VH-VL binders against o27280. Designs and how they scored, part 139

Target 1, 266 residues: o27280
Amino acid sequence: MDSMNVPEVLEIKRIVEESESVKTFIFSWDFRREVRPGQFVMVWDFRDEKPMSVSLIDPVRSEIGISIRRVGEFTDRVHGLSEGDLLGIRGPYGRGFELMGRDILLVGGGIGMAPLAALADEATARGMRVDALVAARTADELLFLDRLEAAGVNISTCTDDGSCGFKGFAHERLLTLEENHDMAAVCGPEPMMFQVMRILDERDVPAQLSLERYMKCAVGICGQCCLDDTGFRVCAEGPVFWSQELSRVREFGRYRRDPAGRRVPW
Key: E = the ipSAE of ESMFold2; O = the ipSAE of OpenDDE; V2 = 0.75 times the mean of E and O plus 0.25 times the DockQ between their complexes.

## First folded at step 7 (VH-VL)

Design e61 (framework fv_azirkitug; at its last look DockQ between E and O 0.89; V2 from the best seeds 0.00; counts 0 for: pae E 6.0 > 2)
Fold by ESMFold2, look of step 8:
Structure e61 (fold): chain C 266 residues (1-266), chain A 121 residues (1-121), chain B 107 residues (1-107)
Amino acid sequence: as target 1 above (266 residues)
Amino acid sequence: EVQLVESGGGLVQPGGSLKLSCAASGFTFRTYAMYWVRQASGKGLEWVARIRSKSNNYATYYADAVKGRFTISRDDSKNMVYLQMNSLKTEDTAVYYCVKEDYFGYYFDYWGQGTLVTVSS
Amino acid sequence: ETVVTQSPATLSLSPGERATLSCRASQSVGSYLHWFQQKPGQAPRLLIHDASNRATRVPARFSGSGSGTDFTLTISSLEPEDFATYFCQQYDSFPWTFGQGTKLEIK
């Protein structure tokens, strides 16, 4: 039980700079606690805890990697840490992605590529054909490109400013891609995911989307991560949902919630 | 496709200086630690120097045999790694390889073709 | 420093045979032991990383095993292009050290 509700204090073995704003922190991990792509962990810096994406799952080295974007005070403090420093980790939590078929499309925006990078490794290891649409605002914010290429992933890029690949939004690029995938996995800014989900639904492509909501308990008890229309708890029933589950959620893609549960625009 | 192309090798007298260059392409150069590794004729491999990425403050590391005489540096805007070699000794004679660390920093994944440095009078 | 020792120094075999090369570290390096192939006049090429993982475009006849201090590179059926020198290297602790090499010769 102590791995579920009490953070295990772990030493940072290695830090990979993914971009100027994103770092991956690598820890030893006992894989008797299974980790699936799309699950999350709660990262504790001895002051606050925040949910973070698992981006590397390496049973051979007994390691996991957790990718963290610098966006505020908590993540600023974590980005200031060095190899050998300590963080508390509890989890993993939530429902991960399920793989099906032989051809998978990944659509990731910004840090949303983190869980998809882990999924790409698993899909490639199973012999699946993996196409990835990697989106960011600028070329410098495109994540994991070298890693995905080394894994044999077929990469398409788009940037808002056109500095790399297609100039425009992920859903606009998706309209120009072939439609022959058995499934898709989507993670990124919720407005992007909403538009991508609509296209995939029209194509009858089974899609799984990873949501982010405010979390405190991470085990489904406190109710802070609930979706309005369904009572789904992102930490327990998600963060990965099938598109048909999300079709019943009117807030998806339209607004977000602050820590007090108030609706605010994206 | 990853490519590492060394240049600047040659013949130099003991006590002299030489600067090696390595042009890198086919990967996001600025995020990787880069190395020089050398091999004397018919001998094994010996690492020489390491330079880390900008996020690691471009930290440098040297083998004891070259410390104080060699300086590794990089220019991320040109995708270049350099090795300034001063006070050269005959035992520095070797083929010098530019070497790339893998994405996560676990092993050496790509090597250049090497450039020969000969130190003799 | 972690000393890495290879055996045998030279191994003479014919095409089609199985080759077994050994590498021993003076202290545990976990799985952080890597194998490189070097053909005459060429740069080293990564074959196996982290004890058992084949690098990109390395044929399936190459396999690695071991952990801790004792490691093995196996070539299941030798091809003519496999006759080369093989180095192992630990990357667990600074300084990163190489073995002295095993020369695989055609006989």
Scores: ipSAE 0.137, ipTM 0.613, lowest interface PAE 6.0, mean pLDDT 86
Fold by OpenDDE, look of step 8:
Structure e61 (fold): chain C 266 residues (1-266), chain A 121 residues (1-121), chain B 107 residues (1-107)
Amino acid sequence: as target 1 above (266 residues)
Amino acid sequence: EVQLVESGGGLVQPGGSLKLSCAASGFTFRTYAMYWVRQASGKGLEWVARIRSKSNNYATYYADAVKGRFTISRDDSKNMVYLQMNSLKTEDTAVYYCVKEDYFGYYFDYWGQGTLVTVSS
Amino acid sequence: ETVVTQSPATLSLSPGERATLSCRASQSVGSYLHWFQQKPGQAPRLLIHDASNRATRVPARFSGSGSGTDFTLTISSLEPEDFATYFCQQYDSFPWTFGQGTKLEIK
């Protein structure tokens, strides 16, 4: 199967309730179409279309999972679906994570853990040591803990309110961790990623970060996801970027553009 | 560490009733379907009942042998799963296991120690 | 329902030997075939899931293979603690069914 830009109508095989606001939808997948952690797909509910990260890649069962957070009308509709219902999926798109070394650190916040969960599976399957720093506002918003634990991931948690793990932000927790890794993968709120990247750079840990931007076409044509100064298209050159690449992006950690193209501060 | 602890087993006469309980810990209970599986002495394993998570509307399923007699339920606030057994028969005599499925619901990854139910006159 | 049949019923071997256990499904179950180990007086323990994946803390001497209808559990070199009953179970079609078990005993 080729990666045509036409959505394939797929049946929802399973739905996993990750939290009150996050569900994972599982689909059969033809793995002749290669998919990598960090890549995204366009999900079509026959009314609207949104980019979503792949959170599960299972070539044994020929399945993928897409984790979706309820944040608006589109996601509200999707969250109303049941097993057996249909969605349109096209992709995958974008640049995924690249694994290197033996020890990897994952730093995720909220729904940002979705692509990292997939990456964790791949890393552990390759025999890598995986440490994950999972951050959320509250304990109830921490994602994929049981899944990561089952995969053999060493988990550290932090919450804004201290309801679980370290009380504080991910970058603050990271400062308390002395061990360095061969590589880090980061995904979450951009202010978090910005601070985490700084720390990792100071420690000379190669880092990849997955950005979130408004995407329309997913194929690098419309330019809606272009990053200022560099012209990087998050859907084409990203969403995964090396820290060195992001160091060239002035808007990173500072502002984003809304659907109207206006600058919106973080 | 995942723990499943069954209780409520015992001796009961045919036609009697018994309620089994299972206390779960060490995982996010609310996200998982829970199961009861039984095993008669020296025999194989038999699926008895299934209750899905809230996201799946707490849907329940029963083996034909127990349908209409057994009721599975859960209390997510207490991390408990129950099996109400009515109209018990001698063939219901078995060790009853509380069982957890894996994260994605494809296999049974953890079993309790079991509780013995003996139905005898 | 899908019937799952194991063979042999009993397997007598000595420590250090290779054990091969078979499980056959009446219809294709894809890779949704799991293996459990049960020792006397204990609950079943997941050993292999999805035909070939070792569960957590399962020694490397255990391996699973097969797809469709025919599956095999292999223990490369038996340890004393490996003598137990092994069950296979299909999770492809409802209701989920177990094999009758293979008892691995010391020769």
Scores: ipSAE 0.830, ipTM 0.908, lowest interface PAE 0.7, mean pLDDT 95
Fold by ESMFold2-Fast, scan of step 7:
Structure e61 (fold): chain C 266 residues (1-266), chain A 121 residues (1-121), chain B 107 residues (1-107)
Amino acid sequence: as target 1 above (266 residues)
Amino acid sequence: EVQLVESGGGLVQPGGSLKLSCAASGFTFRTYAMYWVRQASGKGLEWVARIRSKSNNYATYYADAVKGRFTISRDDSKNMVYLQMNSLKTEDTAVYYCVKEDYFGYYFDYWGQGTLVTVSS
Amino acid sequence: ETVVTQSPATLSLSPGERATLSCRASQSVGSYLHWFQQKPGQAPRLLIHDASNRATRVPARFSGSGSGTDFTLTISSLEPEDFATYFCQQYDSFPWTFGQGTKLEIK
């Protein structure tokens, strides 16, 4: 019987404030349940359950971290918790990132840097050269810069308003960076990921992209989970996809769906 | 580059007061707990006080030797941490270091140069 | 509180020799044991964190080992700049405590 289908009640060991709107919650973890960068867990506050990407994986200290942005009632309640308080954790779920080659490019927007921070730790531990392009609307929304720098990552930043680094969007900054990477991993707003994917495809750089909106489907909560154009069922296959798979999906980067399944433009 | 610069040390009479300041730069100050650690001449290191970030309600903790006499505080708008020392005793004579924890709060990764506090008649 | 004891108090060696410094905790601290180097007139500098992880820009000749209650700092071949006082610190239980230090001095 898979124990990962039952929430384990864990004590919040530490809380790291990443920004005004983002906190990382750290828990002791038994690594008999293996966790990989790109996977997520279901976080239960004893009222609601939401999927959250794992942003820290530390087998030496036997800990995982989960980074949560304050965006609604569930996350507002969780942000009000203190060290010593309890949360239910179920998982891990989903397909993790795969690492290959010597050089990796990470492209993250906003909270999308969370799973990429965990990936950066693994890539660095393997001796890979890691370049990270960290994008946000403003300087205050750039995440994990101190952590990435401490890990030895080569960091480039861009902000829409020019408050830190390059003024512009991630794909515009990417065009000014060198082309030599064995692979890339991308996570952030879907329009950003679509533009970045196009450039990486032109450079023949294989990319993996994380689609956070499909995490719930991967745990079987939805009875009907698929991507429109391909009939691709994401319940067991996401949230991480190769760029070749996403290029076949008409809705990727163009429109999203509301809870009723209706198309809503970005 | 991370920098921690202490000031406010000096000579003070027993029963007197001093306020130490620490100016921080090179990291996102507001998200880290900050510490004061002291060292008497030729002796070991002794943790004195801790102040946590806003997300932990600026919680403060003190060594038994200074509890009730010392107050740690911070001003995130100025990237400053302070140590208000009252009712000073001769045994408080030490170099006082402003100390930063690592990203996850598990070890002391950066120390200031220290400021000397001498409590003597 | 967890008491941390270092031995020896003073170790006299020559450049080129191997140094072995010990740190013992009164109860298990897992791997939450850190080592600091302090030169005269200077602030402590982090050398090793979590028993065996070398800090940034720390030379490869420094290594840490141990878990539970018994920990060792090893300097494989002493350089002149290594003659300093070394402190261990446990970070497992509050309040955090330091050892009394081992002074490494030139023979």
Scores: ipSAE 0.491, ipTM 0.754, lowest interface PAE 2.9, mean pLDDT 87
ESMFold2 (binder alone), look of step 8: mean pLDDT 90; pTM 0.894

Design e62 (framework fv_azirkitug)
Fold by ESMFold2-Fast, scan of step 7:
Structure e62 (fold): chain C 266 residues (1-266), chain A 121 residues (1-121), chain B 107 residues (1-107)
Amino acid sequence: as target 1 above (266 residues)
Amino acid sequence: EVQLVESGGGLVQPGGSLKLSCAASGFTFRTYAMYWVRQASGKGLEWVARIYSKSNNYATYYADAVKGRFTISRDDSKNMVYLQMNSLKTEDTAVYYCVKEDYFGYYFDYWGQGTLVTVSS
Amino acid sequence: ETVVTQSPATLSLSPGERATLSCRASQSVGSYLHWFQQKPGQAPRLLIHDASNRATRVPARFSGSGSGTDFTLTISSLEPEDFATYFCQQYDSFPLTFGQGTKLEIK
């Protein structure tokens, strides 16, 4: 048992309201436990434990941030907390993003912008040029635009309903963007990531994609940890995968499994 | 593209009242604490008031010099911050700036152009 | 309250010269000290936050250093547009306090 697998009870230092359904919770953090963009932590409210991506990494202030969307009983309870209240945090876990080259494209959908916001901070600190395509259903669901702008990121937006920026889906907006990038990082709904990956592959841009559904595999929970409907195990630590790794996974972007293990189309 | 535009300044007699307004655009206004900072002619800057966002119940704080006389408020639906100034004194004469904190609330990142308040007989 | 003092009150230099501006806090403020530039008739503009971090769109010739009670703003080679008043501010404790300013003038 190392200290990463024991929940530490931490006080909520600050809360940032990102949208009507998303809040970022900020905690003091001991950076003897290294954290990288793309990694996640397990958040414990003393009843249930859920994986959440790290959305802020600030070693100068000794802080991390965790962005949480209100979608069910656990997240609704956490959203009811105030500064000064306590949560259990353990981790970090999983494979983080790797940075290479001079120029990076970030493509995020909804809460998928959370780990990409942390990556944008690191890329900017390294002197990289950062372009971000931020996608959501409506303008009110676009996340982290102010934070990305403050970091010096070049931002493009798209909304399904056309309430902000390009009217359409992320992959449709990407087709109108012709800048060459050394790499890309993508996080959001799996169908969006699949379409974006296809375009980046055609452009020979290496991409890393983050898949939330495989966070449990990264923490060593024993089970059926395969991404392929043929039952073949993909020998890669999640949640972040290179596009080349995902190209051999038949379930990616096409099917998911319900609690009974049945294939369900997206 | 962040803009803060103050209005409502002017000449007022001692003991009078003025209400300053600040129109904000280019950021998610409702999630930020907002501030008023003033500057007397040829002098340094002085913090006046702060109003927190909804996550902190719109808590308000004031400099001792203005406490009990000034009221800071906000309307998130209109992206507006206000400063109601009552019982004005000649020493309240200054340019008043509407100020935004950075994303995490660690420093002031943007200032409005300022509006001049002159309290004189 | 934490008192912030700047020196000198006025600094007269020529374009191309190096400028060094000092800021001293009456008690430790860690690294929670920020620098602002103000040109006549304009609002203050953030230059350096948290002692040493350049703000967005601020030229590389501006740098900050220091911690605790003693802080410095350096302009490595003055441009004509740099002749302005500079303020430091502590953000460690409330009430928030500013220095009285250093006016940078053409010699």
Scores: ipSAE 0.012, ipTM 0.564, lowest interface PAE 8.5, mean pLDDT 85

Design e7 (framework fv_azirkitug)
Fold by ESMFold2-Fast, scan of step 7:
Structure e7 (fold): chain C 266 residues (1-266), chain A 121 residues (1-121), chain B 107 residues (1-107)
Amino acid sequence: as target 1 above (266 residues)
Amino acid sequence: EVQLVESGGGLVQPGGSLKLSCAASGFTFRTYDMYWVRQASGKGLEWVARIRSKSNNYATYYADAVKGRFTISRDDSKNMVYLQMNSLKTEDTAVYYCVKEDYFGYYFDYWGQGTLVTVSS
Amino acid sequence: ETVVTQSPATLSLSPGERATLSCRASQSVGSYLHWFQQKPGQAPRLLIHDASNRATRVPARFSGSGSGTDFTLTISSLEPEDFATYFCQQYDSFPLTFGQGTKLEIK
């Protein structure tokens, strides 16, 4: 079958506490159902279902990992689970990242570092040189630094409050980094991604950006996942887009949509 | 840079007690399971004990040879892991290593330099 | 418990030669087999994890292969600093177990 719409009930094998608000849940996975960095799965707690990016892809151990930030009732329930407990997983869905060249830049903000961590693993396995700019509001919210360092990634950090690394925003830190790259991958809050994209465009670095906007339809069968102007559906044609595709989206970096579809400033 | 520094080794009589300490730095200590592995002179490596992180309720596991005699513990506020060794036997004589697992907990990526424990009369 | 056995116990070679070290598990451990190097008076150092993945900062001359019960560590051209004891370890089941070691010594 070409559709992965039926959830598999999987046992939580291991939980990694990434921060006070983020946990990575690791499951055994049958890799006949292939997974690529940048794709997402639907996580089902037998009451509600939410899209989550895949943050670990390990075919050797036959495992995937899903990093979840605690932001509401669903994620609070999932965070209350222990190793041995069960969750439903269906997917993967969406377009993953494409790797090209020898040198790659990753720019991640908050939980957006999760899909980029999976990409870093693939890039380093290919022998690419990986530079990562990891951004967060505070030092306690910087994610995956130990994991990236262990993989041989060259890490730069920035925090809004200056508690770790550069004091300021990701795009401000990026302006102080001199190295050129064959490609970049970016994931985080849309305002951050928009500013980073503009700098990468000026440097002629092709960039891929991951958008996880209001994904209410995992298979793209509803219009609520569509981006303004372009007609792109995040769950069907995204979540990964090239910077040239996003330059045509009026809302990118300026507005978001609430659950009712209303335009709201970031 | 990851560092693990053991201390507390020494000479003890059979039936005696000794507490080993391991000071960790260079990684987010509180989130990792920590291990003790020992090596007798001219012999191979033997896993001794494991303590899990707080999110796994500090669960502890022991090799059969030491179960009931040794206690592993940790103090996340100080980045310390400990091994309390009671009712020591001559066969417990070994260099004891504090060992860190990799990010996902599937292999040992860093070892301390070890501390020698000698149990003899 | 899973017993891990290394062979040979001692391997005598000259710098520039190729070294092949074997590790056998009493039951399948998949690819969950790791290799460590230990020099006299020092702690073990990770070389290869998950049968074939070279650890960070480990020279390219070191490679690992195998799956199931039979594993091999290869050093393509020995350097003087490679003369040490090598241990394999399974991480498929608890208790975790190590081989008895293979000592590489200068001929």
Scores: ipSAE 0.383, ipTM 0.728, lowest interface PAE 3.9, mean pLDDT 87

Design e8 (framework fv_azirkitug)
Fold by ESMFold2-Fast, scan of step 7:
Formats: C-alpha cells, structure tokens, sequence
Structure e8 (fold): chain C 266 residues (1-266), chain A 121 residues (1-121), chain B 107 residues (1-107)
C-alpha cells in the first residue's frame, strides 16, 4: 500500500489536441513521486481504468502529460472531457528508458511517439544529440513534430502514403539514415518495432523498445499472459525492454492474439 | 519557420467596424490557442482576446475593455484567426498583433508584425 | 488582476556595461513570468520564458532569475543592438498583464 498505488483525483489543467485521434492531458504533479520517461500511469474515469504512457515530465512547472489515442469506449469518454474536469491517476509504474552515450536515435510510430517525446526532453536536457525518425500512415498521423523541433531534435519523417517525408515504412527509411548512434529507443506497432530492431542489431546499436501490452504485465493486472498456474508473475517487468530480451520472445513482431487468445499473423 | 501575417488594419470612424485577419504557417495551427494583443503608440502591451482549440470547443475569452464589441474566431481549414471589431472607440487605436502560444500553452513564443488600426473622425 | 511593475522606467548605460532590469508582480505568479524585447517599429521578441529559460537564438549574455513576485533580467555585457524597450509579462492568471516597460538607452 504505497501512496502511488492509490488513485489521486487530479484536475485536467490543459488539453493539447495532437491530431483528430490523439490528445495530451496535462496535470499538476507532486514530484515526490518521481516519474521517468517510458513509465506509465493508470488513468481512471470513475468507471474503468487503463494504462497510459507519460508523454510530458516537467518538474519546473510541476506537471505531467498523458497522451491518449481514441480507440474505444474508455478513450472516447476521456476525449469528451474538458479543462477543469477530473480524472483519477495512480502510478507511476513500470520500467523506464535508460539513457547512455552521447548520440541517441528515437524511432516512433503513431502514438508510440508519446513516451519518446518525454525521453527526447530528458536526452536534450542532458546535452545528448537526438535524431528522431517519426513514422505514420499519413501526414495527419505524425505526432509531436512541433514539440520535437522546439527541443532541438533532428527530425526525419516517413509516411506509408508519401504525404510527408519519405514514402514507405519506418524500417525502409531507417536504412537510408546514418548509423552513428550510441543507443536507440523504439515505440510503435510491433511489426514496425521488430523490423527496426533487426536493423539496429545488425548495426550493433543497443535498442530499448516499449510495448503497450506489457504495461499491464508490469503491474500484474494481465492474468492471461503474466501468471503461471501457481499465480506467480512470470513476465519480466515492462513496458521497456532491451532488444536482446525481445529477440527471445517468439511472438514479438510475428503473431498477435485475438480476443479468444489465439495466435494470428500480423 | 513559424509565420503570422496580419492584415485588415486601417483608418475607421468612431462607431465603425473593422475585421482583422491573421494567416498562420509553419506549425500545426489547429492545436494551438491563438491570441490578439494590442499596443497604442508609445504605450505598453495589452492582451485583447484568446480563442482555444477544437478540443476546448473553440472557447473564447476577452479583455473587459473589448468584451461585447470584439469577436475572435478561427478557420482551421485555412489556418486563419480573425478579430471582428465593432463599435470602435478612439481608445482602440493601436497596432494589433496576432500571437501564438508555445506548445504547452504557457507563454507567447511568436508574434506577427502587427497591423495598425486608427479610430479617428 | 495581477499588476506587473517594472523598474527603472529608463536605464542609460554604455556598451560593455551590465544591465539589470526589475519586474515585480502584485501577487505570486510562480515562475510564469516572461521577458520580451521590442525595438521601434518591430513586434516584441521573446527573450526569457518561465523566469530563467532563454528562448531560441537569444544570446547567452541575456539571463533571467527570480520567482514568486520578484524577477530580474540581466544583460551581462551590452551590445549596441541591445538598446531597446524590455517588457515583462505574467502568464499565471487572466487577464494576462504586462509591465509598462524599461527603456534601455545609450548614455
């Protein structure tokens, strides 16, 4: 019973509309509960709770931000809220990113740029050189470009349809970029992360990858994949994993689970 | 490169109307709150109006000096913000600046060059 | 309404000297105080945001400090282009308010 495991009811201070499907909700935060890039919080709308990555960490203003993509009933309700409305927040939870070296590569797809935006802020504050490859299906789905530019990040874009930047997938764009990074951080759809990881492994660049499905495993709320028959947690604490750990997961980037738990190809 | 370009200023008689326009480029216009700030000759800066983004239902807020006479609006499809000024008074004479907030909405990071409004008979 | 007051109204200095400009708020604004430079015929330019953070392309000679009600803008060694009017602004509460300005002029 740590105080971080009890939901705190917080007022929405500011809402930033990132796209038609993504909003960032900003709250005042007591930094006696430290938050690191790559960690998540549980967001409670007084009916359901869902894990959401922290996308802004600002100790100077005493604020955190949480970016939420509209994908279902819970997120539809949260997207309907306004400044001044209340949400329950508990956490932070999970394993965050580790920064090492001088030059870092960020590779993000869609909403996966959210935790990477927080990491970019920390890396630039530490004086690191930051290159970001921002990928989406269309130009309208590219996220955080203004924020990354303001932070001094070197930005490359790619869209599947060619509406902005390179026409193609993230891994295809990555093959055209320089290889001189001390580490990488990757977040996005699993097939994208798998292909990017393969290229980074070939370049001998250590990579950290963030997986949304492992956020539930990190707090032990996913009974289906995180517990053995004795009730013990068998999953490594996430959501951030080194590429070496993920290369040993047979399903990563190859298969997904349907609602019945069956393996289906991506 | 962020640019804000105002237009629509000019000479108008007391009691008249004037509509200012601001063309924005170089940032994701639809996600930002937009502001009008004015400055009378040789005087300080005075905030006039704010319009929020779609996420806040385009909520507007006005300085007491202009409330009921001025209307701020925006067209996200054209990256435009407007200021409709009605029942103009001589004390409304000023250079009007279109102003953008920073990404998080806590300070003014970019200003247009301004457009002069003169209210005189 | 939070009233913001700047002092002095005019500061006469020579190139190479240090300039110190003060800004006082009638109530606490935390760190939500920003500094702008304005040259005749030009729009204001952001110099310092959130009391102490230099804006993009602002020279290192400009620095800000303070919190709550008392704030200072310092120019460590004046260049000819620094002679301008400087405004502080609070962004803590509406209506947003600016100081009356400090005019920095060559003596």
Amino acid sequence: as target 1 above (266 residues)
Amino acid sequence: EVQLVESGGGLVQPGGSLKLSCAASGFTFRTYYMYWVRQASGKGLEWVARIRSKSNNYATYYADAVKGRFTISRDDSKNMVYLQMNSLKTEDTAVYYCVKEDYFGYYFDYWGQGTLVTVSS
Amino acid sequence: ETVVTQSPATLSLSPGERATLSCRASQSVGSYLHWFQQKPGQAPRLLIHDASNRATRVPARFSGSGSGTDFTLTISSLEPEDFATYFCQQYDSFPLTFGQGTKLEIK
Scores: ipSAE 0.116, ipTM 0.651, lowest interface PAE 5.9, mean pLDDT 86

